# VH-VL binders against B box and SPRY domain-containing protein (Bspry): the designs that were tried, part 1

Every score and structure here is a prediction.

Target 1, 197 residues: B box and SPRY domain-containing protein (Bspry), of Mus musculus (Mouse) (q80yw5r259to455)
Amino acid sequence: SPLLTQLWAASVLGSLSGVEEVLIDERTVSPLLHLSEDRRTLTFIAKKSKVCSDEPERFDHWPNALAATAFQTGLHAWIVNVKHSCAYKVGVASDQLPRKGSGNDCRLGHNAFSWVFSRYDQEFCFSHNGYHEPLPLLRCPAQLGMLLDLQAGELVFYEPASGTVLHIHRASFPQVLFPVFAVADQLISIVRGPLAT
Structure headers, positions and changes below count from the first letter of each chain, unless a header shows other numbers; Kabat numbers aren't used for antibody chains.
F, E and O stand for the ipSAE by ESMFold2-Fast, ESMFold2 and OpenDDE, each averaged over both directions (binder to target, target to binder). V2 = 0.75 x the mean of E and O + 0.25 x the DockQ between their complexes.
Where letters were taken out, [cut] stands.
Atom coordinates printed by the task and the answers are left out, and those that the model quotes come from them; centres of patches stay.

## First folded at step 10 (VH-VL; from c4 with heavy chain H59Y)

Design f4
Fold by OpenDDE, look of step 10:
Structure f4 (fold): chain C 197 residues (1-197), chain A 121 residues (1-121), chain B 108 residues (1-108)
Amino acid sequence: as target 1 above (197 residues)
Amino acid sequence: QMQLVESGGGVVQPGRSLRLSCAASGFTFSDYYMHWVRQAPGKGLEWVAYISYSGSNKYYADSVKGRFTITRDNSKNTLNLQMNSLRAEDTAVYYCARDLYDFWSGAFDIWGQGTMVTVSS
Amino acid sequence: SYVLTQPPSVSVAPGQTARITCGGNNIGSKYVHWYQQKPGQAPVLVVYDDSDRPSWIPERFSGSNSGNTATLTISRGEAGDEADYYCQVWDRSSYHVVFGGGTKLTVL
């Protein structure tokens, strides 16, 4: 949408007064992940932690985590620092996303309930419902920006440093979406919103 | 029923080429990394190569790197292995296998029956 | 390259417990998977992620992994368990898959 593009440009060029503070919901964090005290950094653990509590909201197999705040209306923007990881997924998921199990229903990008930008080594893809669209990136992004327009039904992935749009996905999104994260190499970190400074 | 079926094996002379194919059915093929694993007669399992969902990433064992090429066609649910410059030591049963994982580990839960490749003068 | 070491053979009497080891440098930091292969057949996954078991695999099969050694344990060994067993890991440094040399289990 033209509005989305304009808002994106304004957000990117204006150094992002519109970037939201996103925090991870500890209850959802996989035993394969460590969450920082400030709830912004997910670190991959090679072996599943035995200390994780058993909440129904917690992913128990895949290295996933959800943000604490749901998006229901309007325009939303957040940024993830991914410079330290060669294996990650970032995007959005509906509240319908199952949490328990090793099946594809809980695997980000392999079900109808998640829309993610994925990196594995040199491969970059947009993944949704088991369809993986390769993204021919010229370089590895150090940061990934997400722009979600729920009214327009658009999810934009961009590189904040250059303002380059990496991918635009258009869909009829469900009413409730969460920022979603997965990391299977080192760590990823949510960039602090302006309110945190 | 989920299954993999290899084909294309046969007897070839050294230096020749052969193309193996693996047909997948019973599952969403594009959702999985796919592997080739081979086994020489009376020997153990040797990993050969694997390919990512879209085919953008390919990885090879040192023993076949530069000679073998792994590819996939998700529209046809097929995995392929182009084997060039074949050597006697490439003689083996070649299996295709499905990977349960991405990112952090690989475990193969579905295997084909294998196809025999014999390289001999 | 990463290397996995298995004993070439292990023997066990019927009803006894068989243990097949898989050695590797700091293998405890990796996930180990195990496969059973009977003559003329394709390998079958019997244990994955060190100790998880496919639902179709009997509870007699279990796995552990710590330090430099992973172990496949087969309790109450049966004649039908006679097969070759392979351990396997994924090596992050090379992005390669690595198999052990295999162990022939004989049920005497």
Scores: ipSAE 0.747, ipTM 0.897, lowest interface PAE 0.9, mean pLDDT 93
Fold by ESMFold2, fold request of step 17:
Structure f4 (fold): chain C 197 residues (1-197), chain A 121 residues (1-121), chain B 108 residues (1-108)
Amino acid sequence: as target 1 above (197 residues)
Amino acid sequence: QMQLVESGGGVVQPGRSLRLSCAASGFTFSDYYMHWVRQAPGKGLEWVAYISYSGSNKYYADSVKGRFTITRDNSKNTLNLQMNSLRAEDTAVYYCARDLYDFWSGAFDIWGQGTMVTVSS
Amino acid sequence: SYVLTQPPSVSVAPGQTARITCGGNNIGSKYVHWYQQKPGQAPVLVVYDDSDRPSWIPERFSGSNSGNTATLTISRGEAGDEADYYCQVWDRSSYHVVFGGGTKLTVL
């Protein structure tokens, strides 16, 4: 199955040209996070230092944020620079992901609305619906690539520098998905996409 | 309903070992970081150790580091504490506790009722 | 190692407001959690993240945190509020959990 996983990644990577431009939706950003002006970098703030604006789409407990980019059909790829953080989650979530409260329904990977690759110190997992699959990585990746094939129902996490597939999840995904992020240490940054149309 | 039930407490001589277990029910155990917290008779709460939800990350109070080992078995919904080289000052009620958060904030929303460990000659 | 200090005891008349303090260097930059423990029972979380309450905890319980002092406030104090109260933080520099020494609340 490792060989099959590598062959799938090679087929998908060979079909793609570059990476998509993904930007954070500032209305969703938790008060535990600071969003950069270019909407690509999320920085964890150890504690809320002031009252944030009350937005219905804002996560208010977990240090989450969604991208503004929605994926409805086809193949999509994006990359996140994670070299500075030892505590993060990245993946996809449906538009049904609740924003408010301390419950599991807002906690990425602990509900049916989110599918994430997570790192906490030396622990790497793929998490969905409260099931945490350990990923025995040989090293901490500096960048994480995500590939989403909505027709095939596949979500792939890979290391861009080597093309190594870190995990593949097969599911029948909801009709629309958004890139989703959580940061609990330092920062993560979405890698810029192409400038042209 | 959500429950944590500790077991394995008892009376042991100094230098001996004891293994505590905590059985979880009513929630998805593998979703949560878990802690051990102890309380000596007539004294306050003292944090002992915690473990990440896969078990890859473990942290210990300085007073027990090198002597105690926290583990979990997510297939059995159990948290364990192996206590080696026990000392009189380890005498306490030992609680297991569920972390409301993951890595960074440590609020304990569910506690067991505790199991008593007595270390005496 | 990070240290939290609490007064050993606080007394309040029935119906009056009790305030229990938790001191720490720059504690206002940390989230403070509060636990109630009655004799022979396990602790119960009453306030977390400085000022949030679990849904089953009455709004009479509130918290604040600024500078070097966090405070648990119990309005309209009742005999049923008599307990030991502990403040607690997580210290990012050590990755350790730290409890205060506890405060015995008496309602007279």
Scores: ipSAE 0.342, ipTM 0.739, lowest interface PAE 4.0, mean pLDDT 87
Fold by ESMFold2, fold request of step 17:
Structure f4 (fold): chain C 197 residues (1-197), chain A 121 residues (1-121), chain B 108 residues (1-108)
Amino acid sequence: as target 1 above (197 residues)
Amino acid sequence: QMQLVESGGGVVQPGRSLRLSCAASGFTFSDYYMHWVRQAPGKGLEWVAYISYSGSNKYYADSVKGRFTITRDNSKNTLNLQMNSLRAEDTAVYYCARDLYDFWSGAFDIWGQGTMVTVSS
Amino acid sequence: SYVLTQPPSVSVAPGQTARITCGGNNIGSKYVHWYQQKPGQAPVLVVYDDSDRPSWIPERFSGSNSGNTATLTISRGEAGDEADYYCQVWDRSSYHVVFGGGTKLTVL
């Protein structure tokens, strides 16, 4: 319901203590990306690194990466600094997301395994399973906040500076979800959680 | 089974308008950026325009900017090109093409057979 | 705007290797795609991302890209390879797609 959604959003958006420590899993990082030493910043390289080692968990075509943090139950929040990129996707993916190939199964938002907010230049979308919902944003956000409530089956994208809700998606999610990222311009960075000063 | 079919070509006088259509089948049209590419008789390929998934981002070659408008209707799986203020140098076969990638590094893996536009007095 | 330069024509004897070049300023920093076009037909993608092939393209088509030159290589040239060949990039600074002028391959 609308009232339940508003109550849930208000109670969660007001809590700074809900922002989690999220770090990128280096084993998953596409050869199109460079991962920083602190495992928070993904930088688009534009052409694949030929030195990148073969890992079963590594994306090999699309410029994707997963976080190491798995969400199994409850409420989760994390923030990504997107100020420097005009081409990215951020959201959640199932542990069943395939890693290899140029097909849609590894292409975030084009399969049943991934749910993402995307920006390409001036086009913003929420995408899942090949369905792309345009989001008519008034301005390009500098940061994107994500809230996941596995009990309620809700994924919320918001702007942390204003608390403005950008999109809400309601679904029956798998029990195991990971933060997921793609970068095709410059860089994005995960904002620190409570354990980082 | 993946197919692109252009239509709407013909002979027009300079200064007039023409609208091209491209019908897509055999793939999820709304998943792909789409392009128009033209080829003047006896000449090479020239990129004309492309359009993003939702139609929010549109990009044009300098030679057609301000005169041509690319649009799409995802509910009907169609790509369109509105060509205004046509000139003799716009005479070409017009192809629609599917982009293998999202925003970057456009590689065209599926092409239509083209439709001929002739601009002459 | 960004310019790609191709030789107007290349000849190869049957069974020999043809090489078609595509010149551009710092083209090695871009992915290059190649298309084959036979008379009266639409172009066909033969190489993308410098050196990858669509699954329907024979292994004798290959590509390389370094510095200011990308090259399409067609091993064991056949009469069926006679066509026009175009290189193409996407230019990040303009968001434009750029084609080379085309190269006519003749198998003599």
Scores: ipSAE 0.542, ipTM 0.820, lowest interface PAE 2.6, mean pLDDT 89
Fold by OpenDDE, fold request of step 17:
Structure f4 (fold): chain C 197 residues (1-197), chain A 121 residues (1-121), chain B 108 residues (1-108)
Amino acid sequence: as target 1 above (197 residues)
Amino acid sequence: QMQLVESGGGVVQPGRSLRLSCAASGFTFSDYYMHWVRQAPGKGLEWVAYISYSGSNKYYADSVKGRFTITRDNSKNTLNLQMNSLRAEDTAVYYCARDLYDFWSGAFDIWGQGTMVTVSS
Amino acid sequence: SYVLTQPPSVSVAPGQTARITCGGNNIGSKYVHWYQQKPGQAPVLVVYDDSDRPSWIPERFSGSNSGNTATLTISRGEAGDEADYYCQVWDRSSYHVVFGGGTKLTVL
């Protein structure tokens, strides 16, 4: 029931102390991405940059990036501005997500280690382990909110402006999760915590 | 082994319709964008259409737009191409192909053997 | 629409290096993929993302892409390399896939 979903989301969101400050780990940023100085904006680069340092933590093929801080317990919420991008993935990934490689094991939503909301043009999906569940959105969201309850094993995607819940995923999540991002068109930007409330 | 098998080709008169199918096996079909590519006799490769994971996105070459419709049934691991208002210039071997990517780049690592479509009066 | 231009044919002697070019406006800003097609067969991906190679393709096959030209290089050419070769890109502006006209490689 859409109503029950909305009520559930409202109750959970109401219990939040606030939207968290999420920053990108510059060490993980793919050579296909440019990270802003404030570590919040990821811009897609059509060709892999040759100036990226070779850290073990860096994604080397897919346009991925991880947040600097992992979630291990509790309730977490963050918001991403996606209004400028028609190709992106946002969600969470475990610390088991491989960084190096061109295979699906490193591709968000195509492995068991990531759970993402995906947009490619007019297609919106929840993607996990190579399965893509279509989300029949009425319009393109300008912002995406994520709500993660590790104890309850729930990941919620919602549109902050309207409060509309877009998708709820329930699973036994691993102990350590990172906010994860991918951009294949223009840019996405993490909304500052104080501005998101 | 991973493979694609096209079917449905044949000889048809101009203005008629034909439906092609592509059966996928050996991989998770729903996890890939799928394409149709055709090749006229003695000519080069011409991209026809492609479809996203769930089928929400469909893209067509200008030469077939409005006449061809690409669809997929992930439960049956099948890709289809409905071809209406066929023209002589649509005569070609039609290949289905798997895309390694979605956006950013498109590369086709698996191809079917192709099915021949002949449009002639 | 985006256009890729290939020479219609390239000839090399056995053991020599074949270079097949693919021209496109600022093609260096795109990733280029290459396919080999032998008579009566379906195309086979030989190089992708400019210079990456499938594991089943010999290392004699390599690719580069810069400026307005992408190049497929086949070192130590042999008779078995005779085929048509096609370059291909995905055009972000139109969301279309674009193939080059193809190049017939002859090893003689």
Scores: ipSAE 0.892, ipTM 0.940, lowest interface PAE 0.5, mean pLDDT 94

Design f4
Fold by ESMFold2, fold request of step 17:
Structure f4 (fold): chain C 197 residues (1-197), chain A 121 residues (1-121), chain B 108 residues (1-108)
Amino acid sequence: as target 1 above (197 residues)
Amino acid sequence: QMQLVESGGGVVQPGRSLRLSCAASGFTFSDYYMHWVRQAPGKGLEWVAYISYSGSNKYYADSVKGRFTITRDNSKNTLNLQMNSLRAEDTAVYYCARDLYDFWSGAFDIWGQGTMVTVSS
Amino acid sequence: SYVLTQPPSVSVAPGQTARITCGGNNIGSKYVHWYQQKPGQAPVLVVYDDSDRPSWIPERFSGSNSGNTATLTISRGEAGDEADYYCQVWDRSSYHVVFGGGTKLTVL
């Protein structure tokens, strides 16, 4: 499988098109989340923070955040440490994803603007546009790798430790995609890429 | 028009079983966690159970755990409650309710009109 | 198990402001939701997440939550507001939903 070969190369060899330095855009972070100083860790705080700035790009209802880096072409990979959370979503979102309101248009996986791997307790799904495909994982991954191939129109979720592919989604993606995150339990952290050193 | 309609209530003797159904329409049923909430005559609301949108997560009030089973069929847009070993204390109007959230807040924005279950000798 | 307490009844004169309380240990750290139930009818969500309203609920319904007390406020009370009102939280430690005992609002 050419994609599996690309995935191993991206995660192990640290190619220039491989695992990227992904940082969370602090201006998008929901008031239900605390963002660490290094902009890699999102912690769920259960109630809206009164210290968050009022930004037009900030999610105000769902516990979401976007990365600062947009992907428009090529092959991109990033890894999220999910070991400590039983409730999260990770994936990609269009620049058209609305930020404000309690509706499904801002709810990751429940709209045409977001594509996510989700966990809620023992339930693992891939979700897009209100379609929730159960993923029969026998164990909780400690890390989730994402590989986005915009030329091939593929989004891959994998386990970095084993290289095991957990799900592949094939679609005609919009031209601009951001890594996207939601946390409803404990915390998740973006893993620093090898090229960041 | 978003709607929830319960059915399957009735009069039943203690120790017997009853199955409730809730038909959903006007929204994407598979997008939402669903709940059962009951209300004994002249009493307040009591939460009974909920189920995640794929059915993988199920949670029950202590008063019904081991006796009641919540299920859903997303292809038929139905929520079900199997009630076994019924007791007089289970006599109530049973409502199905839609959870506005996935997991972490539990606000019920759509309710059915309820179905009455009476457990008596 | 988490417990919510409400007064059994509250009275308000027409045109005046009614306040219905919901007590709980550190309830200010939880989101509180409020339901209106008229006789023979299903509950209706009137306030969620402490202070947000569904679009069909008039702005004279509002809520607050801090410390050990959440409050539902109904400004300019009218006869149509007579109902039972329930507060509710989701308890993260047990994954259970908890309702208060209910408050009968009377508009005299």
Scores: ipSAE 0.343, ipTM 0.751, lowest interface PAE 4.1, mean pLDDT 88
Fold by OpenDDE, fold request of step 17:
Structure f4 (fold): chain C 197 residues (1-197), chain A 121 residues (1-121), chain B 108 residues (1-108)
Amino acid sequence: as target 1 above (197 residues)
Amino acid sequence: QMQLVESGGGVVQPGRSLRLSCAASGFTFSDYYMHWVRQAPGKGLEWVAYISYSGSNKYYADSVKGRFTITRDNSKNTLNLQMNSLRAEDTAVYYCARDLYDFWSGAFDIWGQGTMVTVSS
Amino acid sequence: SYVLTQPPSVSVAPGQTARITCGGNNIGSKYVHWYQQKPGQAPVLVVYDDSDRPSWIPERFSGSNSGNTATLTISRGEAGDEADYYCQVWDRSSYHVVFGGGTKLTVL
């Protein structure tokens, strides 16, 4: 697999080429989240903010946010700093993911439109369509890397520092996918592409 | 359609053990955090324990920590509570409940009918 | 440990509005859930996330939460509303679930 080769290279070289600059779409940010000015850091807010604009793209219940730019073809890589959070989800979601509602259809990993790596305290899982596959991690990752190969239909979660593959999911992904994020504790931050390489 | 059914309650002497079970049906059991909540006769609700999707996270009230163990078998849609070193104050109706959330709110929308546990000499 | 305080009892006349309070240190920073329990029955969720209501619960039930007090409001009280009501939170500091002591509502 090209992805595995890339991960091996990253492990050896301490860097991953082709890490993309991913920014959060402020219009999608849940009222449970605060977005930094540079559009890279999501901070969990214990209570829904009342100052959020009412936009159709905004998640209104779950602490979700989407990236501003979708992936449609090719190989994509991005990294998220998760060292400060013990409750988060990161991965990809289809443009079919609904934004409004408290149901599982809007809850990342609990529907057919999202594929996420999740942490809740000591539990690590890959979640998709309501199935939560436990991941036996040796340690908590400080950073989480995602590799998405749309042509190969592979989504890889790995630890950038070690190059260790945490999980590989294979599926026929839809044509349009967005990096997706959820935070329910403290904050997560997207690592800048140039800094990651 | 969605239902939780507790079982395993009974009368036991102090120091003995008892294992409760909760059978879930009508929903995807593995997709929810599950809780045990108890209620002593004529008293209020007391949270006992809860367990995450895969069982990796388990949390207990101080009153039962070290004595009770919560487990789940998602393949059997079953929640369990192993109660060791039982005390008179553990006498209560024990409910299992489904959590709408996982790590930021915690609300129980489905409850079982409860099973009575009596600890007495 | 986090503590929730409820009055032991509240009484209202039929057709009047009942208000049940739940006190907690900075409870307004938490989401509060409310349960109704009738004798011999399991609790029933009546309000969640401070003010949201399950679809099977009448609109007469509402909730609010600010500062140190959450309130369950039952408008147009009926005899059928007689029950024990419990507030509940999830405490982020301990990861524990906390119930209030319960309030017995009498409609008479």
Scores: ipSAE 0.890, ipTM 0.938, lowest interface PAE 0.5, mean pLDDT 94

